VH-VL binders against Isomaltosyltransferase (ctsY). Designs and how they scored, part 16

Target 1, 124 residues: Isomaltosyltransferase (ctsY), of Sporosarcina globispora (Bacillus globisporus) (q8rqv0r968to1091)
Amino acid sequence: VEYEAEFGVQSGVSTNTNHAGYTGTGFVDGFETLGDNVAFDVSVKAAGTYTMKVRYSSGAGNGSRAIYVNNTKVTDLALPQTTSWDTWGTATFSVSLSTGLNTVKVSYDGTSSLGINFDNIAIV
Below, E stands for the ipSAE of ESMFold2; O stands for the ipSAE of ESMFold2 at other seeds; V2 stands for 0.75 times the mean of E and O plus 0.25 times the DockQ between their complexes.

## First folded at step 7 (VH-VL)

Design c05b (from c05 with heavy chain S53Y R56Y, light chain Q53R; framework fv_becotatug; at its last look DockQ between E and O 0.58; V2 from the best seeds 0.00; counts 0 for: pae O 17.9 > 2)
Fold by ESMFold2, look of step 7:
Structure c05b (fold): chain C 124 residues (1-124), chain A 120 residues (1-120), chain B 107 residues (1-107)
Amino acid sequence: as target 1 above (124 residues)
Amino acid sequence: QVQLQESGPGLVKPSETLSLTCTVSGFSISSYYVHWVRQAPGKGLEWLGVIYYSGYTDYNTPFTSRLTISVDTSKNQFSLKLSSVTAADTAVYYCAREWRGYSYGPFDYWGQGTLVTVSS
Amino acid sequence: EIVLTQSPDFQSVTPKEKVTITCRASQSIGSNIHWYQQKPDQSPKLLIKYASRSISGIPSRFSGSGSGTDFTLTINSLEAEDAATYYCHQSYSWPLTFGQGTKLEIK
């Protein structure tokens, strides 16, 4: 299941369409201030460890974003440089999710780096 | 004081749409899921679905094609519509709340229930 | 879908007896089981959460135990007012399911 970034709850970020290749109706950029984030309610039918995938673009270099689940930081997800801002990559990580709704947040916090364009997040 | 109260018509004709409202007070709707559960006369409890105030919903599999659960956040009201009803849909309908934590939990407060009879 | 099977379906009981109701899950659900009491013409009332955790305002004669697939609700020293139907409820996965109920009546 895919969760489009532009339909997440956005804080300090914006939906844009100025690069080709995004899914849905746009992507999210504008990660500039500490605490800027996009949050999703991710639903699973059973508690367990899940593999999740972030689709992103990072044209300026190797970026990173903090991942939170239910307000607990899980990791600083590496977002390796993409060939250009019109090229989309994926980064995969493991996360423990509870049965039902989980709040998954992609955040620019004190350990995050660079601007990135965020397209979607999915359970693999 | 936490309250949930179901309301709606007690008699619905076959093939019509059953429409119920759950009005809530005494808690923040951003902190709780609201569930709909029904109980046919003399039978057990059957989970129908869940809603969060953001509009997120999920439905029990048999009801996917004919059940709609919605919310009006300005009124603290959650609505249930069940289309194409038959006598098998005769039941007491409850709304109940669940604390939004890391997983599903118990339903700590229930409405009083409203009986809906489907009859020609 | 997780099936919860309660035992017994019905029991005629005497006040002050110890009463035991069981709930068996069709797969392991950890401690994600909750117990409700329902009196005639009333809505369900939460008695025990997460297999064994007490609820404020519920008499201490109600207790719960178990993990995995086998769970027990115990009423120590039954009171006449405890005549009701009791349900277990799993919160491990959707769809959420209930046991079929156990009806207790006073002899």
Scores: ipSAE 0.000, ipTM 0.569, lowest interface PAE 16.3, mean pLDDT 87
Fold by ESMFold2 at other seeds, look of step 7:
Structure c05b (fold): chain C 124 residues (1-124), chain A 120 residues (1-120), chain B 107 residues (1-107)
Amino acid sequence: as target 1 above (124 residues)
Amino acid sequence: QVQLQESGPGLVKPSETLSLTCTVSGFSISSYYVHWVRQAPGKGLEWLGVIYYSGYTDYNTPFTSRLTISVDTSKNQFSLKLSSVTAADTAVYYCAREWRGYSYGPFDYWGQGTLVTVSS
Amino acid sequence: EIVLTQSPDFQSVTPKEKVTITCRASQSIGSNIHWYQQKPDQSPKLLIKYASRSISGIPSRFSGSGSGTDFTLTINSLEAEDAATYYCHQSYSWPLTFGQGTKLEIK
């Protein structure tokens, strides 16, 4: 299942359409201040390990974002440089989710780097 | 201190709607899930569903067409409605708070329960 | 749906004995099992979470163990007040399910 960033709960960030290739109706940028994030309510029927895919653009270099599940940081996800701001990459990692509703955040925290364009997440 | 309290009519006629309220105190409803569980007389525990204060719900499969769980955040109240009841719905109904950690967890606080009898 | 099967269904027990109750899951659930005590006309009370983690205010004679499919609740020195029905509960997969219960009575 795919969750568009522009339909997540945005804190300190903005939806934009000024680059090509996003899914849905836009993408999110503006990760500038510690704590800026997009949050999603992700519901799963069983506790377990899921694959999380983050679709992003990082045209200025190798970026990173912190991933939180239920307010606990689970990783600093590397977002390798993309060819341009109109080119999108997918970063993939394994995430443990609890049965039912999980709050998943893509966040700029003290270990995060660079501006990025954030398009969506997928949970598989 | 943490408290949950079920309330509602103890007697419901067949085919009508069972309606219960769970009033909570002593914790932030934004930090915890609330579950509904029932226990028929002399029987075991049956999970009915879950609600978060945002309005997110999920229901046990047999109840998806009859069960509605809701929240009134201004009153710290969760509500359960079960439509088209029969004698099989006679039970003690509990609301319970889920302990939260890195996985979905146990129910650490339970209400006292309220018996609902379905009969003419 | 994950079925939890407890053993025994009931047991007459003598004070000060060690009592064990088992719960078997129909599939592996890691440590996502919890134990409750329910006395007559009372609500369930959480005893053990995540197979083996203690709960503040619960007597130390209660302990839990196991992982995967086989789980055990142990009462190391039974007291008369421990006469109750005990349930295991899994939080691994929806729908959430409980074991059928184990009733302990004092001989």
Scores: ipSAE 0.000, ipTM 0.544, lowest interface PAE 17.9, mean pLDDT 87
ESMFold2 (binder alone), look of step 7: mean pLDDT 93; pTM 0.949

Design d1 (from a28 with heavy chain D103Y, light chain R55L A56E T57S; framework fv_firastotug; at its last look DockQ between E and O 0.35; V2 from the best seeds 0.00; counts 0 for: pae E 9.1 > 2)
Fold by ESMFold2, look of step 7:
Structure d1 (fold): chain C 124 residues (1-124), chain A 120 residues (1-120), chain B 108 residues (1-108)
Amino acid sequence: as target 1 above (124 residues)
Amino acid sequence: EVQLVESGGGLVQPGGSLRLSCAASGFSISSGYYWSWIRQAPGKGLEWLARIYHSGRTYYSTSLKSRLTISRDNSKNTLYLQLNSLRAEDTAVYYCARGPYGYYRYFDYWGQGTLVTVSS
Amino acid sequence: DIQLTQSPSSLSASVGDRVTITCRASQSVSSTYLAWYQQKPGKAPKLLIYDASSLESGIPSRFSGSGSGTDFTLTISSLQPEDFATYYCQQYHSSPYTFGQGTKVEIK
C-alpha cells in the first residue's frame, strides 16, 4: 500500500510540484529544521516484518532521513544520490509493525543529511 | 552566467523602513530550494537573516523575524527583503546568496552587497 | 539555534606557515553540514570548503577541512600572501544557518 507524502501529516515541510516524475498530486520538500517530518497512519492486519519503500529524489548528493515507528527511531535510511532532481530512487528497508495502527514518520533529525524530495512510502 | 545584484540600500533614519531587491540573472529563482539574505555590520561577522524557498515558504532569524519580510516576484526574477523599525545596529552590508544545483544548504553565489546606513 | 565559536579570533602568521582554525558547535552538526568561507575587505565571502571537507571548485589544494560532530577545523598547509583574510565557518544542519564570529589571519 502506497502513502503519498503530500497527504501525510506535514510538520515543517511543504508540498511542491516543481520537478517531474512524482506520483499523486505532488511531492514533499523543505526538510531543513530539526524535527521536520511527514507522518503516516499505517494499518496492518498482522504484526510482523514488512518491507518499507521510500520513493525520493536526492539530486545534490547522498541524503538520509530518520524513520520512526510509533515514536521510536528504527533507522537512519540512506537515500543515495539520484542523477537529477527529476529522477527518483527507491530506498528499501525492513520494518517491524504492530497489528493495527502504526504511526510511521519520515523525519529530518540530528543524523539526517541534505535536502531531498520525498514522494511516497509503500508498505509491502 | 549566474549573477545576483542587490539594490535599494542607502541612508535611513531610525524607525524607518526600507525594501531591498536582489535581481537574479542566468537562472530562475523558482528553480531552487531557497534564496537567502545575509548581512554584515561594519567590522563585524556574517549574520543570516532570512530565506525564501521556491514554494514561497519563508524562514527568518528568530531575533529579527518581527521586523523582516522576505518575498519574491517570479515574473521579475527578483527577491526582496523588507526591513522595518530600523535601528543603528541594522547598519550593514546586505547580501543576497544562493546555493548550488537546486539544493541551497550553503552559499556558493553571493551578490556584491548593498549598504544600509541607519542614522538620524 | 546552533552557535558556532571560532578559535582563535585572530592570528598572526608568516608566509609558508601551517595555519589551523577551529570551529566548535554548541550541539552536534552532522559531519557533512559545515562550510568555510574566506572574506577579504570590501568583498563578499567566498566559499572554500563545503560538507566539512569537500574542496570547492577553483580553490587551491592547500586549503582543507576536517572534523565532525561539534569540532571542525580549516587548515591552510602553507600560507600564501593572498590567504591573509578573515575566515568564517557556517553550519547548515538546521535553520537558522548560523556563522561563526570569524577568524582574522594577519601577516606577522
Scores: ipSAE 0.006, ipTM 0.619, lowest interface PAE 9.1, mean pLDDT 84
Fold by ESMFold2 at other seeds, look of step 7:
Structure d1 (fold): chain C 124 residues (1-124), chain A 120 residues (1-120), chain B 108 residues (1-108)
Amino acid sequence: as target 1 above (124 residues)
Amino acid sequence: EVQLVESGGGLVQPGGSLRLSCAASGFSISSGYYWSWIRQAPGKGLEWLARIYHSGRTYYSTSLKSRLTISRDNSKNTLYLQLNSLRAEDTAVYYCARGPYGYYRYFDYWGQGTLVTVSS
Amino acid sequence: DIQLTQSPSSLSASVGDRVTITCRASQSVSSTYLAWYQQKPGKAPKLLIYDASSLESGIPSRFSGSGSGTDFTLTISSLQPEDFATYYCQQYHSSPYTFGQGTKVEIK
């Protein structure tokens, strides 16, 4: 299941369409200030370990974003440089989710680096 | 091609107010770029003042925040800078500028500037 | 705020000279978010270099940039008559996006 960044709850960030290849109606950029984030309500039928995929673009270099699940930081996810701002990468990691609703945040915090374009997340 | 044309400069008295305009052509100001105002006092260096994103979100130099308002009118493809409580040190050429595609906040397109002179 | 200090403040040089201008940041500019501009009298600034070392399209290859962290350099390998101007560095690591005070390059 894919969760489009532009339909998440945005704090300090905004939706943009000035680069090709995003899914849905746009992507999110404007990560500038500590605490800028997009939050999603992610629902799973059973507690367990899931694969989380983050689709992004990082044209200026190797970026990173903090990932929070249910208000607990899970990782600083590496977002390796993409060849341009019009090319998209996927960063993948394992995440533990509780049965039912989980709040997942992609956040720019004190350990994060660079601006990135954020397209969506997927849980598989 | 991108063109930026500033206007609205001129002579103003201390304590006065002025609204500068930046008419954009070649691209829409709603396209997701960051648009900035930058000024240069006579014989001095460049000072970034403010930026606005297509969403309407604004950012200001912390030292000038209380006296400046950046805004836009998407239907006129025009950016604005409102200057309040003007002082002699606000005398400068005011430039409108845009960065390239992506996250970058350097400026590859500049207008020719409009002069604001604060004098009694 | 990140302050940028350029050195020298001015210089005189002849056509064909190698010219070096430095820009020092008061704190680290991560990820090489530094640009260089040329400004001629009565004109708007013109972008030369972005990301510390990347040459803007249409700028002659005699211009080059280098550096990271707090120390950055603009080099003109062989000065031409059209190169006398004032040169500014600018950081875009963090807001406010500050500029150096400028370096005037004058013909001897």
Scores: ipSAE 0.020, ipTM 0.634, lowest interface PAE 8.0, mean pLDDT 85
ESMFold2 (binder alone), look of step 7: mean pLDDT 87; pTM 0.903

Design d2 (from a28 with heavy chain D103E; framework fv_firastotug; at its last look DockQ between E and O 0.62; V2 from the best seeds 0.00; counts 0 for: pae O 8.2 > 2)
Fold by ESMFold2 at other seeds, look of step 7:
Structure d2 (fold): chain C 124 residues (1-124), chain A 120 residues (1-120), chain B 108 residues (1-108)
Amino acid sequence: as target 1 above (124 residues)
Amino acid sequence: EVQLVESGGGLVQPGGSLRLSCAASGFSISSGYYWSWIRQAPGKGLEWLARIYHSGRTYYSTSLKSRLTISRDNSKNTLYLQLNSLRAEDTAVYYCARGPYGEYRYFDYWGQGTLVTVSS
Amino acid sequence: DIQLTQSPSSLSASVGDRVTITCRASQSVSSTYLAWYQQKPGKAPKLLIYDASSRATGIPSRFSGSGSGTDFTLTISSLQPEDFATYYCQQYHSSPYTFGQGTKVEIK
């Protein structure tokens, strides 16, 4: 299932449409202050390991974002440089989720780097 | 040639307001850059005040947020800073500056600055 | 907020000297999000170094930067007459984008 960044709960960031190729109605940018994030309510029927896919653009270089599940940091996800700000990449990692509701955050914290354009996540 | 030219400085009274302008030439302010206002009190260091992204999104210094407005007029290729409730400690040279393309946040071009003096 | 402390606050040097200025951050910045500026009296700051170690366009090779995390250094390998100025570091990892207090390099 796919969660569009512009429909997540935004903290310190904003929705924009000024680069082509996003899904849905826009993408999120403005990751600048430590703690800026997008949060998603992700519900799963069974506890277990899922694959998380993050669709992004990082035109200025190799970026990274911290991923939190239920307020616990689970990784610093590498977001390799894309060819341009109009080119989108996908970063993939494994995530453990509890039965029922999980809060998943894509966050700019002290180990994060660069501004990026954030399009969506998918949990599979 | 890329140029940034500040104006609107001068002598103002405490409690008053100032509105500074930054006229840009050699590129469009609607391009994918960030712009900031930075000030420097006489004999002191640099203090970042506010920035505006090419999309119009704004960011402010926490200590000055309630007294600042950064804005732009794309048709005039001009950036503005409004500072209200002026105090003696607001006496400074005020610079506008441009960051590099995209999300990078250092300042590769600076104006020459405009002096604001707050006195009774 | 990330605070930057420069050392020394001032120094006296002669033409031809090697000069080293340090900048310490109160918490880790992303390993390279630090810039250095030169400012001469009555002039605007001028970008020297970005990303901790990359020289801006037109900056002479005698200027170099290094460091990561919390500790950063600007080096002038052979000081020239035009290099007597005040130097500032700046972090751009998190807003507000804070500057160091400056290091004044004076003629001995």
Scores: ipSAE 0.014, ipTM 0.659, lowest interface PAE 8.2, mean pLDDT 85
Fold by ESMFold2, look of step 7:
Structure d2 (fold): chain C 124 residues (1-124), chain A 120 residues (1-120), chain B 108 residues (1-108)
Amino acid sequence: as target 1 above (124 residues)
Amino acid sequence: EVQLVESGGGLVQPGGSLRLSCAASGFSISSGYYWSWIRQAPGKGLEWLARIYHSGRTYYSTSLKSRLTISRDNSKNTLYLQLNSLRAEDTAVYYCARGPYGEYRYFDYWGQGTLVTVSS
Amino acid sequence: DIQLTQSPSSLSASVGDRVTITCRASQSVSSTYLAWYQQKPGKAPKLLIYDASSRATGIPSRFSGSGSGTDFTLTISSLQPEDFATYYCQQYHSSPYTFGQGTKVEIK
């Protein structure tokens, strides 16, 4: 299941379309102030370990974003540099989710780095 | 050639307002570039003021947010900075500046600046 | 806000000298979100270094940058006549983006 960043709950960030190759109707940029984030309501039928995929562009260098599940930080996810701002990469990691509704946030916090363009997440 | 030209500076009385313009040439403001305004008081250092994204999203210096508005007009390829409630300490050269294509936060192109003087 | 303090505020040097300017951040700049600019009187600033250590297009190799976290350095390995100017660091880790107070490099 894919969750488009532009349809998540945006705090301190915005939807943009000025780079090619995004899915859906746009992507999110503007991660500049500590605490800026996009949140998603992710519902799963069973508690367990899932694979989270983050689709992004990081033209300025190797970036990172903090990932939170239900207000608990899970990781600082590395977002390796992409060859341009119009090319997109995918970063993956394992995430534990509880039965039912989980709030998943992609956040710019004190350990995060660089501006990046954020397209979507997928939970599999 | 990429060029940024500021205008609209001049003498203003305290409490007054001005709108500064930054005319861009050699690129389109509707492309993947991001713009900022930066000022420098005479004989002093540099102060970042505001930034605008293609989406129209804006970020401001926290100390100046209530008195500044950054905006753009795509049809004129022009960036604006509205200055309100001006004080003597706002006397400065005001620069518009741009980074590389994409979300960069440092400035490789600068205009020549426009002077705003706020009289006593 | 992240405050940047440059040291020294000014210095006098001769052509051929090695010059070192430091920039200290009040909070960690977690990556290399630090740039250096050169400014001559009556001119706009000119980008020298971005990402702490990368030279901008057309910048001579005598300019180098280093550092991470809270401590950053600009080095001019052999000062040339055209290098007498004021130098500023700038962080871009978090808005508001802030500049150091400047370091004036003067001819001795």
Scores: ipSAE 0.067, ipTM 0.701, lowest interface PAE 6.4, mean pLDDT 86
ESMFold2 (binder alone), look of step 7: mean pLDDT 87; pTM 0.906

Design d3 (from a28 with light chain R55L A56E T57S H93Y S95R; framework fv_firastotug; at its last look DockQ between E and O 0.61; V2 from the best seeds 0.00; counts 0 for: pae E 10.9 > 2)
Fold by ESMFold2, look of step 7:
Structure d3 (fold): chain C 124 residues (1-124), chain A 120 residues (1-120), chain B 108 residues (1-108)
Amino acid sequence: as target 1 above (124 residues)
Amino acid sequence: EVQLVESGGGLVQPGGSLRLSCAASGFSISSGYYWSWIRQAPGKGLEWLARIYHSGRTYYSTSLKSRLTISRDNSKNTLYLQLNSLRAEDTAVYYCARGPYGDYRYFDYWGQGTLVTVSS
Amino acid sequence: DIQLTQSPSSLSASVGDRVTITCRASQSVSSTYLAWYQQKPGKAPKLLIYDASSLESGIPSRFSGSGSGTDFTLTISSLQPEDFATYYCQQYYSRPYTFGQGTKVEIK
């Protein structure tokens, strides 16, 4: 299931449409201040380890974003440079999710780097 | 060649308003670039004022937020800064500047600047 | 807000000298979110170094940057006549993105 970034709960970021190739109705940009994030309610039927993916663009260089699950940091997700801001890459990560509702957050924190455009997140 | 040319500076009285222009050439301002206005008071350092995002979204310095409007006109390939309620401390050279493609945080191209003098 | 303090505020040097300018941040700006600019009188600033140590295209190799966290340096390995100018650091880790107060490099 894909979760479009523009329909997540946005804090300090914004939805934009000025680059081609995004899914849904837009993408999210404006990760500028520590704590800027997009949060998603992700529900699973069984507790376990899940692989998730982020679709993103990082035209200025190799970026990164922190991933939080239920307000606990899971990883610093590498977001390798894309060819342009109109070109989209995919980065995967593993998370432990509890049965039922989990909050998954893509965040700019003290270990994060560069501006990036965030399109969607999905369980794979 | 890429050029940014500011205009609209000059002498203005305290309490007045000023609209600065930044004409771009050699590229489109509707591309994935980000633009800022930055000023430098005589003999002083650099102060960031405002940024316009490639989507048209704007951000402002907290000290000047209520007195600034940054905007653009894509058909004229021109950026604008409106500054209201001018004070003596607003006397400065005003620059428009651009970040590298897709980045808004540092500035790889600068205009020549336009001098604003606020005096009674 | 992250404040940047440059040292020294000014210096005098001769052509051929090695010049080192420091920039100290009031809190960490990570390893890479710092730029250096050169400004000559009556001219706009010019980007020299980005990401702490990356040389901007067209900038002479005598300019170099280093540092991480809170302490950064700009080095000019052999000062040339065209290098007499004021130099600014800038952090872009956290907004508002701020500049140092400047370091003026003058002819001795």
Scores: ipSAE 0.007, ipTM 0.576, lowest interface PAE 10.9, mean pLDDT 83
Fold by ESMFold2 at other seeds, look of step 7:
Structure d3 (fold): chain C 124 residues (1-124), chain A 120 residues (1-120), chain B 108 residues (1-108)
Amino acid sequence: as target 1 above (124 residues)
Amino acid sequence: EVQLVESGGGLVQPGGSLRLSCAASGFSISSGYYWSWIRQAPGKGLEWLARIYHSGRTYYSTSLKSRLTISRDNSKNTLYLQLNSLRAEDTAVYYCARGPYGDYRYFDYWGQGTLVTVSS
Amino acid sequence: DIQLTQSPSSLSASVGDRVTITCRASQSVSSTYLAWYQQKPGKAPKLLIYDASSLESGIPSRFSGSGSGTDFTLTISSLQPEDFATYYCQQYYSRPYTFGQGTKVEIK
């Protein structure tokens, strides 16, 4: 299941459309202040380990973003450099989710780096 | 050659307004950079004022937000800073600068600056 | 806000001297989110060092940076005539991103 970044709950970030190849109606940029984030309500039928995919662009270099689940930081996700700001990569990691609703955040915190364009997440 | 050139400074009366320009050459202002305005009062240190991202999104110093507007014209490859309600404390050299591609936290290219003097 | 205090505020030195300038942050800038700039009279600042110790392209190797957390140092190993200038540190860990007050390096 895919969750578009522009339809997540945005704190300190914004939706833009000035690069091609995003899904949905746009992508999110403007991760600048500590705590800037996009949050998603992710519902699963059973507790367990899921694969989270983050679709992004990082044209300036190897970026990173903190991932929170239910207000607990679970990783600093590497976002390897993409060829350009108009090309999109996918970063993948394993995430533990509880039965029912989980709040998943993609956040700029003290260990995060670079500006990025954030398109969507998928939980599989 | 990558170049940033500020203009539009000069003598202004207190309460006045002024628009500064930053003409860019050797690269496009729409190419994934952040551009900032930074000022330096005579004999003083540096103060960040505002920035604009390649998307057009703007950000301002909280102390000066009500008196500044940063903007751009992509067709002229030019950035602008509108200064309003000028005071003597706003006398400074105003620089435009950019960070590394996709980064806004420090500044690897600077213009030559333009002097704004506020006195009646 | 994170305040940066440079020491000394000014110094006099001769060509060939080793010069050290310190920058102390009022709070940790975590690990290395600190840059150094050189500014000559009537000119814009020029980036020397980023991430505390990384030398910017085209900057002579006599410039070096070190430190982490709250205490940072810029070193000029053998001062040259073109190095007489004012030097600024800048933190970019937390907004607002702030500059030190400057250190003026003058000819003795």
Scores: ipSAE 0.007, ipTM 0.613, lowest interface PAE 8.7, mean pLDDT 86
ESMFold2 (binder alone), look of step 7: mean pLDDT 87; pTM 0.899

